# Ledger of designs, part 15: VHH binders against BTB/POZ and TAZ domain-containing protein 3 (BT3)

Target 1, 364 residues: BTB/POZ and TAZ domain-containing protein 3 (BT3), of Arabidopsis thaliana (Mouse-ear cress) (q9syl0)
Amino acid sequence: MSSSTKNIPKPPPLPCITYQRFQSSTRKPSSLMRLVPKEALETWDKLFKEGSGADTYVETDNKSHFPAHSSVLAAASPVIATLLNQSRDKNGNTYLKIHGVPCEAVYMFIRFLYSSCYEEEEMKKFVLHLLVLSHCYSVPSLKRLCVEILDQGWINKENVIDVLQLARNCDVTRICFVCLSMVIKDFKSVSSTEGWKVMKRSNPLLEQELIEAVIESDSRKQERRRKLEEREVYLQLYEAMEALVHICREGCGTIGPRDKALKGSHTVCKFPACKGLEGALRHFLGCKSRASCSHCKRMWQLLQLHSCICDDSNSCKVSLCWNFKEKMKKLSKKEQSKWRLLVENIIRARNSLGPFSSRSSGLI
Key: E = the ipSAE of ESMFold2; O = the ipSAE of OpenDDE; V2 = 0.75 times the mean of E and O plus 0.25 times the DockQ between their complexes.

## First folded at step 2 (VHH)

Design e6p (framework vhh_7pa5_2; at its last look DockQ between E and O 0.01; V2 from the best seeds 0.00; counts 0 for: pae E 13.1 > 2, placed apart)
Fold by ESMFold2, look of step 2:
Structure e6p (fold): chain B 364 residues (1-364), chain A 123 residues (1-123)
Amino acid sequence: as target 1 above (364 residues)
Amino acid sequence: QVQLVESGGGMVQPGGSLRLSCAASGFTFSSYAMSWVRRAPGKGPEWVSTISGSGGSTSYADSVKGRFTISRDNAKNTLYLQMNSLKPEDTALYYCARDSPLEDFLSYGMDVWGQGTQVTVSS
């Protein structure tokens, strides 16, 4: 039989209202109902349900049939257009054969092609089947709807592995990412599910991929946490050095230059490390065994660190700064490198602060 | 996974040159100082060279000063050691190491090591 496939009505023009589709970051998915009169959508839905003027049919697994309109199906899906062109029954009628899914899902799929109408609870019940159908027949609007439904709390630890495998088969990268994130976030719970056990038996390469992803993610989290803790230490050292300079130049509380220390301090100190450092410095000044005291060791280390950073050659008020600068010159190259690297890290941590950071302070 | 992988070792005649590479992965490379350490047969580890995270500061052991050059390419996450005028005493297993500052200012340790690459200077 020689049949023409060029007698396909052209689709209606798309509405010219473009700016409404992207002006809101929280905009719900646009439906034809919001851009088209309700009566028009009801008309197409009624055409689907009643089948008036049907020239083709859809066959499901249970051998049930329902009437359909080839022009509507072909306009909605280029895959269906091709399939209808290739099929003929014994009476010469075209048909669409959809097997492997429940007939309810097929009904909802075809209804969506006509009018985009759906019942919310039935859509959620068959969302996975509709995702497959939308992928197989290239219906992006339905695929987007299925993705939105899955993204709104449908996926849980019991079904995440099944959804992941389906999303990979349907090339739905957004849902693949959501599922992978859930596996990584709660690997212990997910790996104990029946879905995981079934995947382990049927698709061990995917199991390997997921385990590697979890291990890599944990390593990255540990490194970020370690780096943050390290940066916090560097900032505390910088704050201590700033407080040391402040105490030595202006005095604070009962410590510092005699004239500034004796003036009394009613002004709120802007250096948060000052109170703790005052105690350490007061102990240091009064300790008779400074060279061997473990409590004084931290003060010796802070003074050495300051001397490495200090850029005042003639006017530095910090006690022993010059002595420690001379000591630094006498250290081995390995020891000098060790101190210089520590200083670089401290300054880098300080320089990464913005002007509005809670840890902002004056220059030493 | 944090990893350091060395390459570029081999056999070379005295006076020859080699360039060692160390590929870093699993961490923010530019935020860390990096070191080369070597271990000769029958001897303990010997620090060779260190470069700051930015690359702006370098230091060398006296035994290699003037002959070795440490560098890094932060865009490629790679550390290098250019080794010129090699001597038989440079024969060792060369390790790439990431420096990790510690609370103890005197214990400035290295927390991540590679497997090493063998350099042999003979004949």
Scores: ipSAE 0.000, ipTM 0.215, lowest interface PAE 13.1, mean pLDDT 77
Fold by OpenDDE, look of step 2:
Structure e6p (fold): chain B 364 residues (1-364), chain A 123 residues (1-123)
Amino acid sequence: as target 1 above (364 residues)
Amino acid sequence: QVQLVESGGGMVQPGGSLRLSCAASGFTFSSYAMSWVRRAPGKGPEWVSTISGSGGSTSYADSVKGRFTISRDNAKNTLYLQMNSLKPEDTALYYCARDSPLEDFLSYGMDVWGQGTQVTVSS
């Protein structure tokens, strides 16, 4: 009985959240209210508050009852319409039971179905409950409003895990991403919260997913940093080589070719590495222990590197360029490959600076 | 202290001759190549001539070749520049400079400079 280990396909990598800065068009919620006369809204709100002509009621967990109009509720939500129809008794009476949320939230929800009126502070207080209600009863307008509120700084380290779970359950992808981003940004703080502890117990799979996301994010960051550092090193080498060529061909400061005029002390050298290289060259020229000196070794390496890049070693004014070129021909293939790779990396780094890096590669 | 002191500058007529001297102190003079560099008004420094530590090898800028002669006396720690057939274009402040001991590696690596001596060629 060959236990066919069903290779459960690895879930597709979470889409790389290209943080396209959704410029949240801060459309102030006030602009949607502009299309409905204030008097109309007040009329509907009054109808709700007074309950005049109510033919149904909404029951909450505390057995509190709110009078309501079945026609209004049914018009506002197809789900509620169905529920009301299903609740119809022999006498034709209907009811709507909303359990599992605070009665205040239910009140706000029902009010919203009439007039879309709400108090901002109450909305913020009950936003999660209202999100659930809007989702369960298919009220897209309320759901959008809840999402907007959540996206406007309502989420914090203490509630992010709860909000994440709720957002997932309510299919609010945007808020999921926001929460995930927050977790990744400050995993240490978030993982210490009560919300995390509860989640760990109730939903260990989610914990694993979040941890993996954090690890992946950190790995990416580290890799990016490493690459940047590497690039910087190659750019430094490139600059040093340019300076070397400049010094050997044109002269800079106190070092240069014979039979050419020295660049005046007042002329600003365009090569940033020249000052440092001049010092290094001076050391090299004066060093009595070149074979054992680390500075001299670096200079030799730079000279050798130049020879690898130089296309015209016969006419090159860089010292020992021709000699190194000849020496390089005699190196093992492995060694040659190493130098080639180094050159390629330097060239790549150079090219990454874009066309505006006026640094005419005097090397090619 | 390592020091170079130039002397012998002055005013001469075109076609005239001058001999510059540079007194070196504070280092083993014979171990270093020495060079003359000049700076004309409004121009950058111009290399003039170099002589090896032993004095066995000399080099000249094309502008002065055949007219100038560099020499040294290692016993006296003194560098010389004999300037013949002087031209107005030779008017400059002339500097003595200590060159790199590895003159063959780099064309010049001057690390010590004098204060300079003024040479003026005018009719």
Scores: ipSAE 0.024, ipTM 0.390, lowest interface PAE 4.4, mean pLDDT 82
ESMFold2 (binder alone), look of step 2: mean pLDDT 83; pTM 0.835

Design e6y (from e6 with S31D A33Y T53Y; framework vhh_7mjh_2; at its last look DockQ between E and O 0.01; V2 from the best seeds 0.00; counts 0 for: pae E 18.0 > 2, grease 24.7 > 24.2, placed apart)
Fold by ESMFold2, look of step 2:
Structure e6y (fold): chain B 364 residues (1-364), chain A 122 residues (1-122)
Amino acid sequence: as target 1 above (364 residues)
Amino acid sequence: EVQLVESGGGLVQPGGSLRLSCAASGFTFSDYYMSWVRQAPGKGLEWIGRIYYSGSTSYNPSLKSLVTISRDNSKNTLYLQMNSLRAEDTATYYCARDSPLEDFLSYGMDVWGQGTTVTVSS
């Protein structure tokens, strides 16, 4: 006897936009700008719970079942629409069989298809099962909700590996990233968990992938440190070249041109490299074996570097500047290119300093 | 494969002269500086000198009057001419592929030959 059921039209499923503004009765917003009236959600929730006019049913693992409405299920999920069209029991009724998850998760899943209503504590308890169901049956609004719950502190070191494996199977890139970040940040803690040990036995390829990701992350951190250390070396070379020019033109401390007065070994100098360079230059000028001396090696390199940057060797006060310019002409094109790149890197490092850097003051 | 092969060693009397050769293969010889190094029995390595692309040379000051380094880029060959040899010059002589840069871009002497032995005796 279906006369009273035929007088009540079947409402359409709620649009995804309204989900963000209407939640289960336990999480009601106070906003007056709701897109879907609360009464409509309550009507759909009541229809689900009472089952009046049901034309199909959902069967769970323990052979229990509950009534459902094929038009609601089919509108909410194209996968379910196909499954219902292909199913018939002995009485000619359509059905939906959902196995492999707790009956409570199935109930919550179907209820969500009707009204988007849920209880928060139960949703958290079954979030992984609901993620799988939302993926398998193509219900993106529920999938997004499950992702939100997982992203808000649900994932910990004990479950991160299990969640990662599930997120990969459900194509949830955001959760995969969250899990990988947790593994990388605290590899020692995660790798000691029971979940890791189980994964090592059952999925050794994933273990290899995770270990490689940790190693790659460490390598990128090391590369950034190396680049910063290189930049520091380039800046030190620039400062040394400026100090060399200063000493050769004006003198500093106890070294300089013979026509300049000596300033003394405790004189404060605004060129920070000057004090260290003074000793190296004194050694260089007095060393009998400069060509093979390890102490002179840096001075040779500094003079050659200066000659690559210097514009005019006739007026240049730096000794040997012309000699090193001629030496550069004798190098292969490959070697000249190496020096050109070094000079470019040094100038680039100096130019990249902001006006507020401690190294940005004009030593030149 | 990069290779350096020395030849021309042997026995020579004090006051005599000897020319060593180093044949290079497996790399563009004209792109590199080349060095000679020696090791007397029971002693450490002693750098003899370096020759640049242009044929210009730099020598260990203690050996400068006794040696002349030359190269023939068309034959990929490095030479060491030694004159007025003394018993102290008895050593194994090595050629090495050298780098023109120190510390900033350099790898140092990276390829060495097998060595050739020079014995100076009566």
Scores: ipSAE 0.000, ipTM 0.096, lowest interface PAE 18.0, mean pLDDT 77
Fold by OpenDDE, look of step 2:
Structure e6y (fold): chain B 364 residues (1-364), chain A 122 residues (1-122)
Amino acid sequence: as target 1 above (364 residues)
Amino acid sequence: EVQLVESGGGLVQPGGSLRLSCAASGFTFSDYYMSWVRQAPGKGLEWIGRIYYSGSTSYNPSLKSLVTISRDNSKNTLYLQMNSLRAEDTATYYCARDSPLEDFLSYGMDVWGQGTTVTVSS
């Protein structure tokens, strides 16, 4: 019964989200080269400001009324068109009620529907309200503008939670991501804000989500760090083994094969670990307490490790290579497996170093 | 204290001969292989040769004809006889104690002298 090892297809490589660091090219707000003549915009703006011929009105929370033109509003927003039609009284009069936002924001909103004109400082001040209005009344152009403003450094630790909630409600995924990133980056500060406290009370599910995101992020970071550290250890072991072979075969520094002259190499040894290993070997050779010496123990382990990796133990110039290899054959399967795993990890670490990665000993 | 002290260095004319001495103290001299090493200015270490317990010797092939290593265990002294010296032989000469555990590594020089300088110049 031939157990057909079902070739589970390797999951497609996770799309390398090349976080292209959007270098915030301080692109000066590209003067949206107003493709529209300035005179046209001024005309529309004037119409709005003067209210001449207005056939409808916009009502705000403060019972303020702004004269408006139903045709203009309806043309700018299909949602508003519907609302105006629904508001039509017996006399044919229409009205638009916009509640829940400051009257100034409503004014700006209505103005934008006429001419797309705005004051930059006012936009920044009321950007969240305008985002909501643009979302609710389906004005994509205004929504984009609001998103751009929010993405240009408007969000801070104090308002990030509020912005996040609003962005979620308005289906602005980009801003959600930005906010989430900010929370993850500085959780301590953000969690201490009034916005967080309010959110915790009003939306505990969101709090949980954010906390989980932070934990996950930290876990990933820690795991990455651990893996890097492990890799480094394996690379060091690899370098040490190379140095060992070099010293035993060719000689280096003050140690070498008996049958070969120590070549005064005018050339800097290519093996960075040789200097350290030479010292370790000298210690090992001179140590009277090898059995209890931690340094000697490490040397024994290195020698054993070498034997595990060496393919030609019979002709190997590394001392005791053959002996260790024979000894390894007599080890338990469990022990052999441990050594094999170690060797595999070392080889993997080595192979991760592209052919050109000469570890420049950065003497910093 | 384990110590090696080289002596006999100095100025020699080309073609001349020189005998260096290395006095050992603080250890059983007869129980160790001993080596001579030199370092020319700006160059790496060059192994000259080794003497074993039996008095047998091994030399750097490049220097074999020019050098003779001997030892006097009664005096705890290592010697290096150099003949037909050339300008290229200008160096600091060191005596070194070799590792007693040749079964693990063929040789390991674990103790060094301060060196004696030989200058070959006309």
Scores: ipSAE 0.039, ipTM 0.460, lowest interface PAE 2.4, mean pLDDT 83
ESMFold2 (binder alone), look of step 2: mean pLDDT 82; pTM 0.820

## First folded at step 4 (VHH)

Design f11a (from f11 with T106I; framework vhh_7xy4_2; at its last look DockQ between E and O 0.16; V2 from the best seeds 0.00; counts 0 for: pae O 9.6 > 2, grease 24.7 > 24.2, placed apart)
Fold by ESMFold2, look of step 4:
Structure f11a (fold): chain B 364 residues (1-364), chain A 120 residues (1-120)
Amino acid sequence: as target 1 above (364 residues)
Amino acid sequence: QLQLVESGGGLVQPGGSLRLSCAASGFTFSSYAMAWVRQPHGKGLEYIATISWSGGSTYYSDSVKGRFTISRDNAKNTLYLQMNSLKPEDTAMYYCAKSYRGLPYIFDYKGQGTQVTVSS
């Protein structure tokens, strides 16, 4: 039935007044509800539902009008206050026209302006509509509630890019951060979604921003991992130096200046590196190819490190300590600086464990 | 310049199926969220299904949830509505709608519509 070919008038644009930045509030609507008795909220909710004494109305797309109170609406939203001042119907009544949005979302929006009451499942269902309405009509408390709901698992890898773009358009910094964190955390999954592919075509500047953020995050993770691996190496060297001194002063296992087993007692060694060091020292003493052997290289390094720290040159029980001190004096300034820096790094790593750590024993 | 042309409507029996299409032109289709909106005779508009510009987020009204599926093909500039298990109360003019600039899920333009009639 081609009874009419007229274009249906497009909905009017929603007001989107440039809002001056308000200072960030972490206050949740649920926290604000704790400041107001439940009975008071219920009376305002009843006023909204019953409409007693209404002096204006809200018009929605479905030809629905429902009664409202201009003083309540104007107090809740400066944008609505302005719109109501400029409106008059044929009968002289003020009105608020909200089109282009499901009527359920409009109902929940206006109800919130009265009482902050809402049904959780319906709010989750319409959270994006309500976020946009709260932005367009400048209702920060509702915007904060929408943020809380989005943060409770509503955003997933399939919709994160869509939500990010909405949050940027509504100036919702916290949701932008949540979405960015999700992109960084699981970039592989997010970048393969249709949402990413569409954003790539429609907003290449945003794609560039996200890729740069992921790359920077990965670089920082790699640098943190590298530093942790270095620190672990330095701590292992410290533990080995500690064990070397122990073996030389007191003996442990089969190596040392005294055989404690001949005294009739066996003490459990408290130095975790001691068993491995015993083998390395025995290998060092018997190795015929010391110049090319990696195990001998470790032993040379350990003895040199000890000699750089030890101030007890006349009484030191560590084998060859004096010889390595003399060898250190013969090295170039560049080589001396390398050893000093290594010792400093080892001590720094030990000291980062705190004064009560079992690893903090021994070196001065 | 902007055009939304709906098609695929018709007469069906209760329990039947239809697939609606909406051909879009005059704007960058992939940059906008889209919706299907219906208007029963003599009544206002009902927003029944919404899809983000990527398809990553969808919304369905309770009246159609589980029966209707919204989808889009951004390469063909086409929006779709698969309607299953149709009921007489689904009888309406069905419109395709484009989101308001920069604010998805708020809509500012719709096409001429296509009639869907569900009758025994």
Scores: ipSAE 0.040, ipTM 0.603, lowest interface PAE 7.1, mean pLDDT 78
Fold by OpenDDE, look of step 4:
Structure f11a (fold): chain B 364 residues (1-364), chain A 120 residues (1-120)
Amino acid sequence: as target 1 above (364 residues)
Amino acid sequence: QLQLVESGGGLVQPGGSLRLSCAASGFTFSSYAMAWVRQPHGKGLEYIATISWSGGSTYYSDSVKGRFTISRDNAKNTLYLQMNSLKPEDTAMYYCAKSYRGLPYIFDYKGQGTQVTVSS
């Protein structure tokens, strides 16, 4: 009778969910430049730099002027188109005045409108001004670029408050969140900065808002911690009760069931709480001052708790289970409610571990 | 016609304080952010500070942070600049300016200015 060892095919390897770490592909912001031939960009950049055929001018601070092409500017920004039209004099001449920002930033801005060319270091230096200009004159491409730069580590503890205020004014929600997160993460450092001190004086409402955000964040963290700790306590109580039942029904260590001889089972107990509970039970059984003993009081509480959870008190091998169940019926409604709530919390905690959370005590 | 009239300028010693005022007319003052800018003699315009239309938000240049305070009274159509701890470097013509689209660094109109001179 040839026992055909049914080659049960090995279950296919669980698909390694390669958590492809979304490597934040540091997509170099220059991806848009890849679609335009370099020669074309150079042509437009040259047109800007040389100003050949210019029919308008840009005025900056210090009454500085540089030539520009009205058609190019108007095509790049609908806001600028409107402004140029409004500036038209009797002779048909137009101008664009940009005041209140560094001349260099204005130059970079206008250059960007022609060719989208920029120098990286200058862009970083004038990123806030360019953000303002891009927002003010409705140049979304430049605004996106500015936001990307700001999101790539440009913001620090010293400038975060200024950046936050500017981002709010420019409707850049992403940067607002980044700044807020930074403030929350390191409030102590940020609140000591000059930016904070100035903001406190100039915008006390914003200070209040930020402080409230910090407080709320901390409160949430504390509450989460408290809940975790509470859950742990309930789980420990559950484990203790399981151990109690195990000891009373099957025996463990030196303590066995009342009706059975303790068979020296060399088997490793699967209940982590048994060792501690065994000691507690031994004490309880030998204590001559049970009424005044704190250890015995705890054991009484555990036995009472067990009686509240036990579905079969009549056949239960846990000592005094039936007695406690009867006693519980005589308790005040308020006390009964407290015990019910405790049982509910323990059961909830247990159920939250899911079927697979065998706390494998990895004794490595 | 849009008018911005600055006042309160004068001669002050280093470390002194001065308060500038700007009376606005010819537009809905409460609907626009306002700014202060200055121009030292022989130099270009320099941004100083901006205040939002409601007064709820302010922005300052690094050069004046902690020393200057911008404020406004919309009921009086008036913009203010409190200047404390004045330095010789603060000597300039000071202008009230209407901000473009409520943004801190850009303006489209400015007043005639008031002269501030900080000298011992």
Scores: ipSAE 0.007, ipTM 0.245, lowest interface PAE 9.6, mean pLDDT 82
ESMFold2 (binder alone), look of step 4: mean pLDDT 87; pTM 0.890

